Miniprotein binders against a9bab2. Designs and how they scored, part 6

Target 1, 221 residues: a9bab2
Amino acid sequence: MRQRLTVSESKAIFHKEFPFVVPAVYRRLVDELIVELNLLKNQERFVADGVFAIGLTSIFLDFTKGYKPENQKGILLEAICKCTGFSASNLEQIALEAKKLANGLNTNEIKSLITDNNRDEKESTYKLINKNNHYSRIIAIGIYKLVDMQSNGFNKEEATENSYLDLVNNFGYTKERVEKDVNLYKSSLDKIEKALELIEMNIKDEKRRNKERVSRTKPGQ

## First folded at step 3 (miniprotein)

Design va6
Fold by ESMFold2-Fast, scan of step 3:
Structure va6 (fold): chain B 221 residues (1-221), chain A 117 residues (1-117)
Amino acid sequence: as target 1 above (221 residues)
Amino acid sequence: SDDELWYRAESLYESGQFDQARDIFSRVVQRYPDHAYAWALLGATLQRMGDYQRAVDSFRQAISMNPEDVDAYLFMAESLEDMGQYDEAIRMYERALQINPDDEEIRRALEQARELA
């Protein structure tokens, strides 16, 4: 428990670091990430390794694909990380390094990269893929994404589904727990993507209608 | 002069220069407070700037003069959603759908707001 921040303290810091309104479709994501990251930061056994970093950055990128204004997106990730005692830039770099390490590997080869987390767990960049890290749904998504990145071809989704659960036991987690969290992630991502698609269509229609109306309307009418 | 300012504001809005568009639309509604469409455009501009509370206030002015303005209800609902006021946003989508019951866009917006609530 490095800083011993409460969730309320993290939320107060978040509003200081992100002085803008979070659009409604992202509020659940932001609140859930702040709570989860705050809880993880207070776990002595937890380390922010490569799989965790892949999970966090993937969740953020997937859920914020349609984020506008675009210039606030980076500030949002920085605020979420900083208010909970993490660094967005460090986690982005750790994720990139972990992805590079796993690049081109199949599931069995990835299993060989999973190390016992027996050395100093405070230096996560040295150990990018660790066994028995403190469980988080963010790590579950990281495992899923690590396998998804290596899958290709016509049945990519089916290949990922068949492979990531086989890998889960090598991290020291239960298949039931990880599968539940991955399925919840997919469901939530589908919901926000549908909401964003609708919002974008409405914005485009509004711009078109406003352009047509303004060209026809004069002050005092 | 007023026509030139209006067209300038339209161009600024379309090009994403919302701060300048807001300044002009604000002047227009001060001189012509019964100009419902100007209130609606001011609201839309404020919404794009993230000033959701003032956007809602502007849309309420537009609706007070034209209670059948479906667009004003939709823009206000979006601003309410951006403020996290899902229940009020749902009410605005419901009103819009009552005015235009065959609009599939409005039905989808209402459905999505209820899912996020």
Scores: ipSAE 0.000, ipTM 0.101, lowest interface PAE 20.8, mean pLDDT 78

Design va7
Fold by ESMFold2-Fast, scan of step 3:
Structure va7 (fold): chain B 221 residues (1-221), chain A 117 residues (1-117)
Amino acid sequence: as target 1 above (221 residues)
Amino acid sequence: SDEELYWRAFSLEESGQFDQARDIFSRVVQRYPDHALAWLALGMTLYEMGDYQRAVDSFRQAISMNPEDVEAYYLMALSLDEMGQYDEAIRMYERALQINPDDEQIRRALEEARRLA
């Protein structure tokens, strides 16, 4: 039986588990993940499987690529997971198992891995890649990343775009919905990268101006 | 963007600015009437504001898109409980338990609603 937490309760737990300041540029990511995970934990038919785990870990790693201090990233992911009733270490392990299972497979072979959701008492008894799981934007990214991992060469992105939508119907989702969420993910990732570039540029400009101000200060005679 | 407004509304709700959060979620569902999560969020915000009738209406919209969403039935039942509509609340709790028969939290709420009916 799942214990229900409100978003407010999850945020209170988050602050207890992550006693550091979240830089402003990452606050939206943190809030968005807490809300999404809280809502998913309250969905009776949702399973935290391998595709979901790949999606969550990929989203976190992609959006926190520039996070400083770096030694807080692991604590941040653990806090986001723990405050919503998940375990970061467990999900990281599940993601690695799913990646290993899909390693070297083409799209048709990956389709054969998609199985009926057979719920059991223990989460570990669930199959890693499940059909008809409760939909999430995180799962959409997981499907995209699962295909992206198998694509190679200098046109990797084009190969992924041509292939991941072929899997969507086998999961029980619509191509339109998944494509929309994947495109929103890409747009959001570009926005945070642009924001980080502007922050770095502003810091460089401020340092340059400070050096110029010091140089213009004339010592008293 | 609509995505940015949606997440901004959650921040407003967390800071207790329910009126602004309600306005944003209302705009989102008017523009995207098939956005089930926005209907759930609108219902939750209305519940916190004490607008239980509109909360019920919002949860009903969410259920129309996902008729197996146990959380939507449960939150609708809580809203009905607050309005003293125990008979309808009982039906919603019973529906939630049909979907998730082992949910002790819902079962306890059902027992309380039956006692108050």
Scores: ipSAE 0.000, ipTM 0.186, lowest interface PAE 16.6, mean pLDDT 79

Design va8
Fold by ESMFold2-Fast, scan of step 3:
Structure va8 (fold): chain B 221 residues (1-221), chain A 117 residues (1-117)
Amino acid sequence: as target 1 above (221 residues)
Amino acid sequence: SDDELFERAWSLLDSGQFDQARDIFSRVVQRYPDHASAWMLLGATLLEMGDYQRAVDSFRQAISMNPEDVWAYEIMAYSLEEMGQYDEAIRMYERALQINPDDEQIRRALEEARRLA
């Protein structure tokens, strides 16, 4: 491996690449992604494959749904990736290719892909789904999202919950660890959404009150 | 005009231009220290920027003028939690429940703050 960037060095690069205010509600997400990606980049066994790319792009998109100003959102993802030695454009492309590969596949067909794909196979230069990849909570969310995208019907959430853990052993991961990381992802997403709602409702309530006051007093005080 | 300046700051806050919004709301509260809504929006802007202490100070100014503003107590409590000041956050949630006793969301927030304390 080439000379390793420390987390502090990655954070310094981030602030040069993203010279804007990161709203407080997103700072933990940004910090945790920088830390995780920095550590993964320096892990020899880690491969930035399709399921990882699905996980990272899904996490970013889900957590930044309400991000303002909206035109800085793409710059934010690029800065997070670049400061840790990744490419946002490459990962977005990998995610698209992984989604196409998995499109229309059921859980058993996805298991077959995992079984056939590993970094130790002689003909494999790159695999979109790598069996022996180094574990990451980003990969855990990627597995969850991969199954979620293929789940159909009126009980989509229940179907996803019942089946993504069945896939975990085929990646060589522990069900308990993956479930814990997926549940943390869900609770963190809910927490950010509730914080944004509180701030937004407060702002809207003040706007309503100000409009009422102006309407009532404008004819004469 | 002063009303136009306030509306401009609002638009900047709504579009995520926090630095500019903060500067204008700061000027508004300096010129009109009795403007409760300006104090609330300054607080919200500072909260978005991660300046939790100044956000809390701004919410306190708004509460001093409108002590029955449930939203002010709730957002102030959230800001205090982000600073790890759970005891004061609990007091703010308790005051919010005194004003709105049937608010299930505030009751749940209070219970969570009490567990973390």
Scores: ipSAE 0.369, ipTM 0.751, lowest interface PAE 2.7, mean pLDDT 83

Design vb1
Fold by ESMFold2-Fast, scan of step 3:
Structure vb1 (fold): chain B 221 residues (1-221), chain A 117 residues (1-117)
Amino acid sequence: as target 1 above (221 residues)
Amino acid sequence: SDEELSQRAESLSESGQFDQAREIFSLVVQRYPDHADAWEELGETLSEMGDYQLAVFSFRWAIEMNPEDVDAYERMAESLTRMGQYDEAILMYEEALQINPDDEQIRRALEEARRLA
């Protein structure tokens, strides 16, 4: 799967690998991930490291939290990865290793894990958390999630907001760009969440209305 | 039966009794969620009532039950266009053209959606 693919070729492969219809609310997510991953795979300086893996798996899991039927979620992620030359199982494993490495660390300790490009490529920290990787909004979300998963308790959101932007410079990225992409992610997640809630409320309301009609029409049932 | 209920709801819809049609189609899809035609008819009824968000949901399930139903893709795209979701509408028209490549009506609708995007 290290072959150079065009976006059109990736989309064609996706439809062969995922033999189901993607629900309308997820169509844009799937298309955008295929485009982004295809472009990254063709970028010579890009490395699919731990931060990237955390970002990709977090984006997928967060946006598909309400996905029905649930048994298709794994197939969907596999198809998105495979059609763009990535491996879902490899990325999931890399994400797990990166999360374990960062577990229990504060922001300053996480900064110490970020390795220079000049370090031995065989070292585990070089593979999991790399400085100056080719930028992607997926990596931006990965940085945010690295900090978010270590933040607990009261006012967790404010703690995460203050910390992840401080971490951004250590990766070689600009705060403005990362903040823009993280805010877009949050906005998009909120929109899909609200759409799903509205759909679910309408279904529940129809069930309630139907039950009330039956009770009124045939009292004592 | 699901067939008898669906036929009754279709007749109600044809006569403009959308509230009653919606109630019966909703009942059918709740009891028989694999009934693709009922999901599509529910979507059409909801669209006529201006409930485009629920119409899209219903057409999506119709497509999942019957992925070769070009009409369901087209109607879903129309509802998405009514909601100003042009990017999603474009994707649905492209899927419809995959099934019916020579459909000039769908091709024209796709061009209009691209213009509005």
Scores: ipSAE 0.000, ipTM 0.103, lowest interface PAE 18.4, mean pLDDT 79

Design vb2
Fold by ESMFold2-Fast, scan of step 3:
Structure vb2 (fold): chain B 221 residues (1-221), chain A 117 residues (1-117)
Amino acid sequence: as target 1 above (221 residues)
Amino acid sequence: SDEELSQRAESLSESGQFDQARDIFSRVVQRYPDHADAWEELGETLSEMGDYERAVLSFYLAIFMNPEDVDAYERMAESLTRMGQYDEAIEMYLRALYINPDDEQIRRALEEARRLA
């Protein structure tokens, strides 16, 4: 039986597990992940599967590419998972196994993994995709990322967008809802990346000007 | 305190002290990355300094947080025009006109951008 945590209780645990300051640019991400994971953990039939694990770890890694200090990233992910009743290390392992299972496969071959009962018994006991899970934005992004990882070439993004919608039919999800959530993920990721890029450029310029002022206005020789 | 910093930065910008204004707005957006007005003011300051690439990024972020801000589209389009990116500037002016269809000033700016494309 699962313990039922409220969002407020999860946030209190988060603060205890992550005693550092979360930079303002990441606060919305942290809050949204805590809310979504708390919701999923309170669903009786929810099971963390491969695409869920890929989704969560990919969202976290993509949004925290510029996170400083670097050594806090692992602690941040663990705190987000622990405060909602998940284990970051378990999800990272599930994601790794899911990526290995899907490595080198095209969209049709991935569909076969979802529906095929003839897979080798030597495969991991975890499921790549658990069709009993209710809809989640994290799972939707996981499906998108699974397809994205297999796409190559100059028009990688276009190939991914065309392919992942075909795949979501096998999960019983509404294409419109999945597309909306994936597009929101992509636009939010672009926003945070551009904000961080501009902030870093401004910091570098400020440091450069400070050096110029020191060299230009020496108190006297 | 950061609202007070934004007001001080705006005063510095009004007096032509763009370097100091930029530094303060840069700090404000780092602390309040969802504050559309701060990104817009940072963009304006960068534009006055001739840094059109960073100005465009700042206006893009302002627009993302407040998509109905006509002024941000117009200012982004002006910076894009300074960079010679006329097709992108035209798109921004069209977005501004979609929000405010009767804006004669924006319509004239669009015509000029099309002439330069």
Scores: ipSAE 0.036, ipTM 0.552, lowest interface PAE 6.2, mean pLDDT 81

Design vb3
Fold by ESMFold2-Fast, scan of step 3:
Structure vb3 (fold): chain B 221 residues (1-221), chain A 117 residues (1-117)
Amino acid sequence: as target 1 above (221 residues)
Amino acid sequence: SDEELSQRAESLSESGQFDQARLIFSEVVYRYPDHADAWEELGETLSEMGDYQEAVWSFLYAILMNPEDVDAYERMAESLTRMGQYDEAIRMYERALQINPDDEQIRRALEEARRLA
């Protein structure tokens, strides 16, 4: 009996594996990752390959840059993965291997990796970069990051924007869908960074007001 | 509902079943992040378990949701004191007294924190 884990069951496992408080600004990230990974685990055609692994690890690292206490980040990623049937350590290793494979390659050379690995499924050995994998926003971000890592200089963002879309058809996806998901990722990352700034300003304001009160309550100190 | 889950978790905490209470309060704040009381109760449960740093973060979120919660400031200060962060604890006690100036117990706690600083 290999029944699909429900989202509620995954959340219950998450709280057992991560017995700490998830700060409010990260709760949407955690919830969305649990839901998405739970969905993907039960897709027959889905493969947790190198592009997916790059996407997942990049999303986690980008959204948790400000996470405190920092020593809990590894536990958080492991809990998110474990509660949905994945292994964070295995995915981190797969991401590293995929990054090595693509290291120093331009967009056309990366296209060749995708095309050359498009063989009969039954006879093919394990592939790090796969054509026609079951689509996910995580894979879209993985494609974006795969190209972003090879771009250099101050205008690297514009170079990446133009180049990553060239790869999309080789993966078997539509440019419109991938672009929409990458833009949503960027928008969400900007929102969490602004939320963290607001929280920090509120904490600073509270400390300032408390200091002013202390100064006024110390007559002749 | 969030209220029913919180009541069950509070009963578990009162009977010393902190592991179960923590799990339920964690689920409440995960699903209902605006529930200030659940953040405060989670912080108290974590403090009873000796997880003072996580308790401080939970109380901070309770304060962000309800800045007039005297108890949240007091309990945050207690957790900070257990961690040796006396300056931060003093600030929290002072804020609590700003909200409730007549609280003799908080005034005594503030005096003790100033002595230890």
Scores: ipSAE 0.000, ipTM 0.132, lowest interface PAE 18.6, mean pLDDT 78

Design vc1
Fold by ESMFold2-Fast, scan of step 3:
Structure vc1 (fold): chain B 221 residues (1-221), chain A 117 residues (1-117)
Amino acid sequence: as target 1 above (221 residues)
Amino acid sequence: SDMELWERALSLYQSGQFDQARDIFSRVVQRYPDHASAWLALGLTLYEMGDYQRAVDSFRQAISMNPEDVEAYELMAYSLEDMGQYDEAIRMYERALQINPDDEQIREALEEARRLA
């Protein structure tokens, strides 16, 4: 089974396309996305459709909401996509088209889009919503987000948890696997948010500690 | 004052002015070479600037003083990976896991580094 690019080759292209430093707290996210996208690009059954695009763009935006400088975020996403053979601008457009198609629909109506073999014409290079696509954790997040964006009111999170699993079978996936990947995504997002808080706290704590040390050990001497 | 310089360096780092932060942190570690947090701050600043070799040197000083600092090993491994030194990065991840065996993210980073070596 030959692959188009190795992960090492993709990483070399990434550094050429993104000639900036990846901040330490985002390093793990970038590496994981490059690996996953490299593997998916080499799967013959895989289609970079609207659900995948929603998943990828949602993961990137959710994890990088604190990213500075902000003007590098677009370049970073483009570099991650280019080094693995994707186009960030094309995927962002496909994600918007998929969100528009699902806009205002409940879970049962979205389910019908999957099973009715697409009545509407597709203008993009990829189909918007595909049944039995090659499985990816990114697609799992896309399914979750597709349902989440239509959930309203109190207990929005609980409503999403119940509904997206019901939708998973219509895509041809296992509920247990999708649930595991969605939970890992939520856990990882919580961990990066806490890591950013700890860095801020460590900086503040060290500032306080040095202030106390100077005050006690060198009073004007 | 030393305290005022340290506070200024932290502020410059937080605002992304890494060149100025580096200059001050460098002076701090020269004056207080036994201050592990200052070496960690210098290493992180150098990493943000893409000066991976000097970042590694600074992280080595930090872990020399605080050998249980999981964060320092992980940041050193990132710097080593960015230089293509996967064998040494693997050793850093292994040491981090010895300190925190339950760290799933470090385990995944180790497995990826082993594939790339």
Scores: ipSAE 0.008, ipTM 0.381, lowest interface PAE 9.1, mean pLDDT 79

Design vc2
Fold by ESMFold2-Fast, scan of step 3:
Structure vc2 (fold): chain B 221 residues (1-221), chain A 117 residues (1-117)
Amino acid sequence: as target 1 above (221 residues)
Amino acid sequence: SDLELFERAWSLLESGQFDQARDIFSRVVQRYPDHADAWALLGATLWQMGDYQRAVDSFRQAISMNPEDVEAYYFMAESLEEMGQYDEAIRMYERALQINPDDEEIRELLEEARRLA
């Protein structure tokens, strides 16, 4: 495995690590994650920190909540990470630690956790929530999820919408860019949910039609 | 029995066991090429597996026998879009919408396909 993999090399490794069929509805997600992670691994300034890890694991879990067979989900995430030079188990651990660190904190308290990431300092590899990391749509979702997980009760969604953008400048990003990527994430999630509903409806409808036809061809039984 | 095989293939499709479902549906349509429902479910299985050309071929068989199968037109259109054949996909969405005019989801997909064409 070379240090800087091409997207084609990553895809070849993915098929070796995940020897199962990726259903069509998830194929674009898998391809997009492989491309994005491959690009990020090749960015010298990028750090796979806690907010990135929360973003990646949240994206994967949200988009695959309808994935069948369910027991392949862990293998799928491992294959996506491994083929691009990341470790799923390491990122899951980093995400857990970042969630623990932010647990129970309001937006202003979370701001205090955001630290400068100095590329020349070895400490940058140990910090969970970093300022001025190389931007990614995955990080945008991570920021959204950091606030979403602390929101409770009636109007949870509205509270999250009003608060997560308040963190964006502290990370060194623009509100417009992050909001656009979060909105694209939400619309994409809605699209996959609708596609899964249509698949279920097709299966049920064909099953019903076949049973009716069989009943009609056996009169008096 | 053929009915039991068909039911088993549906269960495999529902559980995400696409390879096994494909194999059984393929055998059913080879033995009974006039089985419209088996062609449609084979198409849906192939679409899930990313085998878009075979999915289109299977749905084409299904709609030739059951031209009111709105789901078959939908999945055929999705498969055609994946192959970059937007003009054909648009025609399939239009037919699906003629069968079910109140389907807002298909209407939205039609508009998106028209934009990408």
Scores: ipSAE 0.000, ipTM 0.317, lowest interface PAE 12.1, mean pLDDT 80

Design vc3
Fold by ESMFold2-Fast, scan of step 3:
Structure vc3 (fold): chain B 221 residues (1-221), chain A 117 residues (1-117)
Amino acid sequence: as target 1 above (221 residues)
Amino acid sequence: SDEELWLRAFSLYESGQFDQARDIFSRVVQRYPDHAEAWLNLGATLLWMGDYQRAVDSFRQAISMNPEDVDAYELMAWSLDEMGQYDEAIRMYERALQINPDDEQIRRALEEARELA
């Protein structure tokens, strides 16, 4: 009798739903997402709201920017969600709705959208951004991205860094924990992006060198 | 020709056909064992495939020929991190940072590896 999925059961389902080899550089990401989502699904107070959905979809898209073959990305996200009891299409829709709700708002206006985590009182449109949700690093990234989307100008990154932490207390979280998780996310992204850039540069250098060799083997004068 | 197979390996890599790309790069390094770029690309392909040990071995070959190749140290360190071999990963990041001391990404990766060790 399966009322809840264990992490091991989720991993077994993942391999059935994703019949391809996960490239090594993404295996830690996939494993960590399966573990995190499985644990969150077992939390009675956890709500898969718009901030969570923005966080999850942003993490997935940012980390898989260089994923090849590209046509497997949708299947990968579906497998990660399905094996842990979530729906990728539902979360993508919730993320889109939350982004539309926050579009054009500054940090203080976003604070006004943060509602009490009361399912009986609020309709679905009011549950996109919730206070005191069960904490997850995915939600931390969601808060960061929610602010990042509204920042503009020549110093967008600095504006985001100054603003998102101001919002954290309104969600019922500590600045120290959220900042730690956001910084870990950024360093992990830098690491995978750097590795992918090095690989792509080697490919380009070899193509350039081959073109130069062809040119040199056919001297005109 | 060998040149056509070499270019095909990059096309296969770019399309996510790592098994076929690995086979070609493996043949290239067997035929041209002093081709540092071939060892680097073989290592990168193996890293994508999850063959961390063979990736490390391939990067060691690349480094033996080009000791100043920052890319080889970074990819080798990443492979070692994935294997949980943090002490050796730290040494690779330290070497990469010696070659490129202003690389903030390498510095952060080094700090993370030191915390996990």
Scores: ipSAE 0.000, ipTM 0.233, lowest interface PAE 16.6, mean pLDDT 78

Design vc4
Fold by ESMFold2-Fast, scan of step 3:
Structure vc4 (fold): chain B 221 residues (1-221), chain A 117 residues (1-117)
Amino acid sequence: as target 1 above (221 residues)
Amino acid sequence: SDLELYQRAWSLYDSGQFDQARDIFSRVVQRYPDHASAWMALGFTLYEMGDYQRAVDSFRQAISMNPEDVEAYEIMAYSLLEMGQYDEAIRMYERALQINPDDEEIRDLLEQARRLA
């Protein structure tokens, strides 16, 4: 969509674009993404940059790893993006390009990329980060994921925590705010993964019971 | 508590207390309408109680979330057969075979349903 929309209008469009039932475990994620994207799109100077695209696609992919039916997953992302004025395919391309630019770089090298506006203009139509964008949880997670992808070796988690917080100052964001939102993302991801494990156990139990019932109720016996 | 209620309902189901299991599964799907497994559980419970129409309705809710669940189509077909809805049951088995084309058991069930039509 090219027009700016209210949250209510976005939600109405979402249900039109996604005519399936969103499983309960994903409903909060979908609602929060629609609200956040709608608010972000309505920011006067917002530009969908590399870290934003990485953040959104990473959040979606991480939370929907076990999504069933799998053939609806792409439609879901498209509906979330379209109802808020974004394009899923465009954001996926921006994310891929941003990941290529950062591939194999350490935190200090990424900082140099962010401060070198001329490099983005010469080699890519998309910027890794637009410094005029206001703070967003999606951008914060994008920064974290960008650094996480480049971290190697012993104690990868500790290295990532130290590195992304150092990087965040170069985006004009506060470390405390970013850390809070990244930690909330991690705890929410852990919670949904645990819920999915329990749902999978229930599905396996139902399949076992269904097989027993199908055998018992066989027609023509 | 949602998961605990669901597990408790299955325990009641396993012990043949279908009326109590139905009540709990009904509450679970009302509070969490996107809980596909709970819709399947409600369907099984209604099937055991002989309420085939509501069983089919419950399985349709589950299928809307998991349209590739071949087992859901099979039990829905049995519910339809119990109601004498042979043509609809045949369509359920045909869908199951589209999902799992090499399943000889489903093919046999389809042919049995065709003979009953």
Scores: ipSAE 0.000, ipTM 0.111, lowest interface PAE 17.4, mean pLDDT 77

Design vc5
Fold by ESMFold2-Fast, scan of step 3:
Structure vc5 (fold): chain B 221 residues (1-221), chain A 117 residues (1-117)
Amino acid sequence: as target 1 above (221 residues)
Amino acid sequence: SDEELLMRAYSLLESGQFDQARDIFSRVVQRYPDHADAWYALGWTLLLMGDYQRAVDSFRQAISMNPEDVEAYWLMAESLYEMGQYDEAIRMYERALQINPDDEQIRRALEEARRLA
């Protein structure tokens, strides 16, 4: 039988693919993505479709907005994907194709794009927006983002909140589960933004204290 | 300064020079054994190098000073798991989950460790 890639094995591969230190504020994100992706790769019924790809790329980009150095973000995403048996480049392409398919559509029109989880075992081809895929919190975020990207105007956030849940049952998921995961995502994103702001404030305070120390010990010019 | 040494060690880790980073972190904790962050960094470096026993020892020092450091319990549990010390890994995962009860990753790791015990 096929050997299942374990979480521990994925983490060992990650260390080889990403030979840099992950800043403390992002370690939780990296660990959670490795665990979730490893679990999904080992699910027979899971399909890495466009909704999943939108979710994964959106989660990564949103949580790493403040990541420094910025040129490591691409390497980090590639390492997370590679160590769990996924391809960042393939997922980015599939996400782009799904976004193009849904572009300019309202919630009812998006419902018409949701098709059976049609796995062609001969060709290994999959549809971009599938119903009854194996559930993941990443897919929940994908559904939210699929609706969010079509919402415009002053009440964009309110419009998204009112409509993405209408889509959930058409994917074969429960509103309660998806709403909980989306709310947790929003809460976690807010927490990391506040943590980064606090870190920047502490850096400014340290620079101020050092300047005051130098001014006190060195006679004025 | 000590802060400059630590920044240099982190830079060495970023370039994949684990041996040199380990040497600096080791010197820092020997000079300042109450420096919890340095013990954590040493543990992380040793874990990356596959030196699981020394990683556990280093995380244990960090935890003794910061008993609510969820990351230290988590990585100590991972190091114990890699050594096949499943019973102790389970205890460390359980402690981490007591501090962070809603932690899905820790709960899944705990379930896997219990399966192998």
Scores: ipSAE 0.000, ipTM 0.120, lowest interface PAE 18.7, mean pLDDT 77

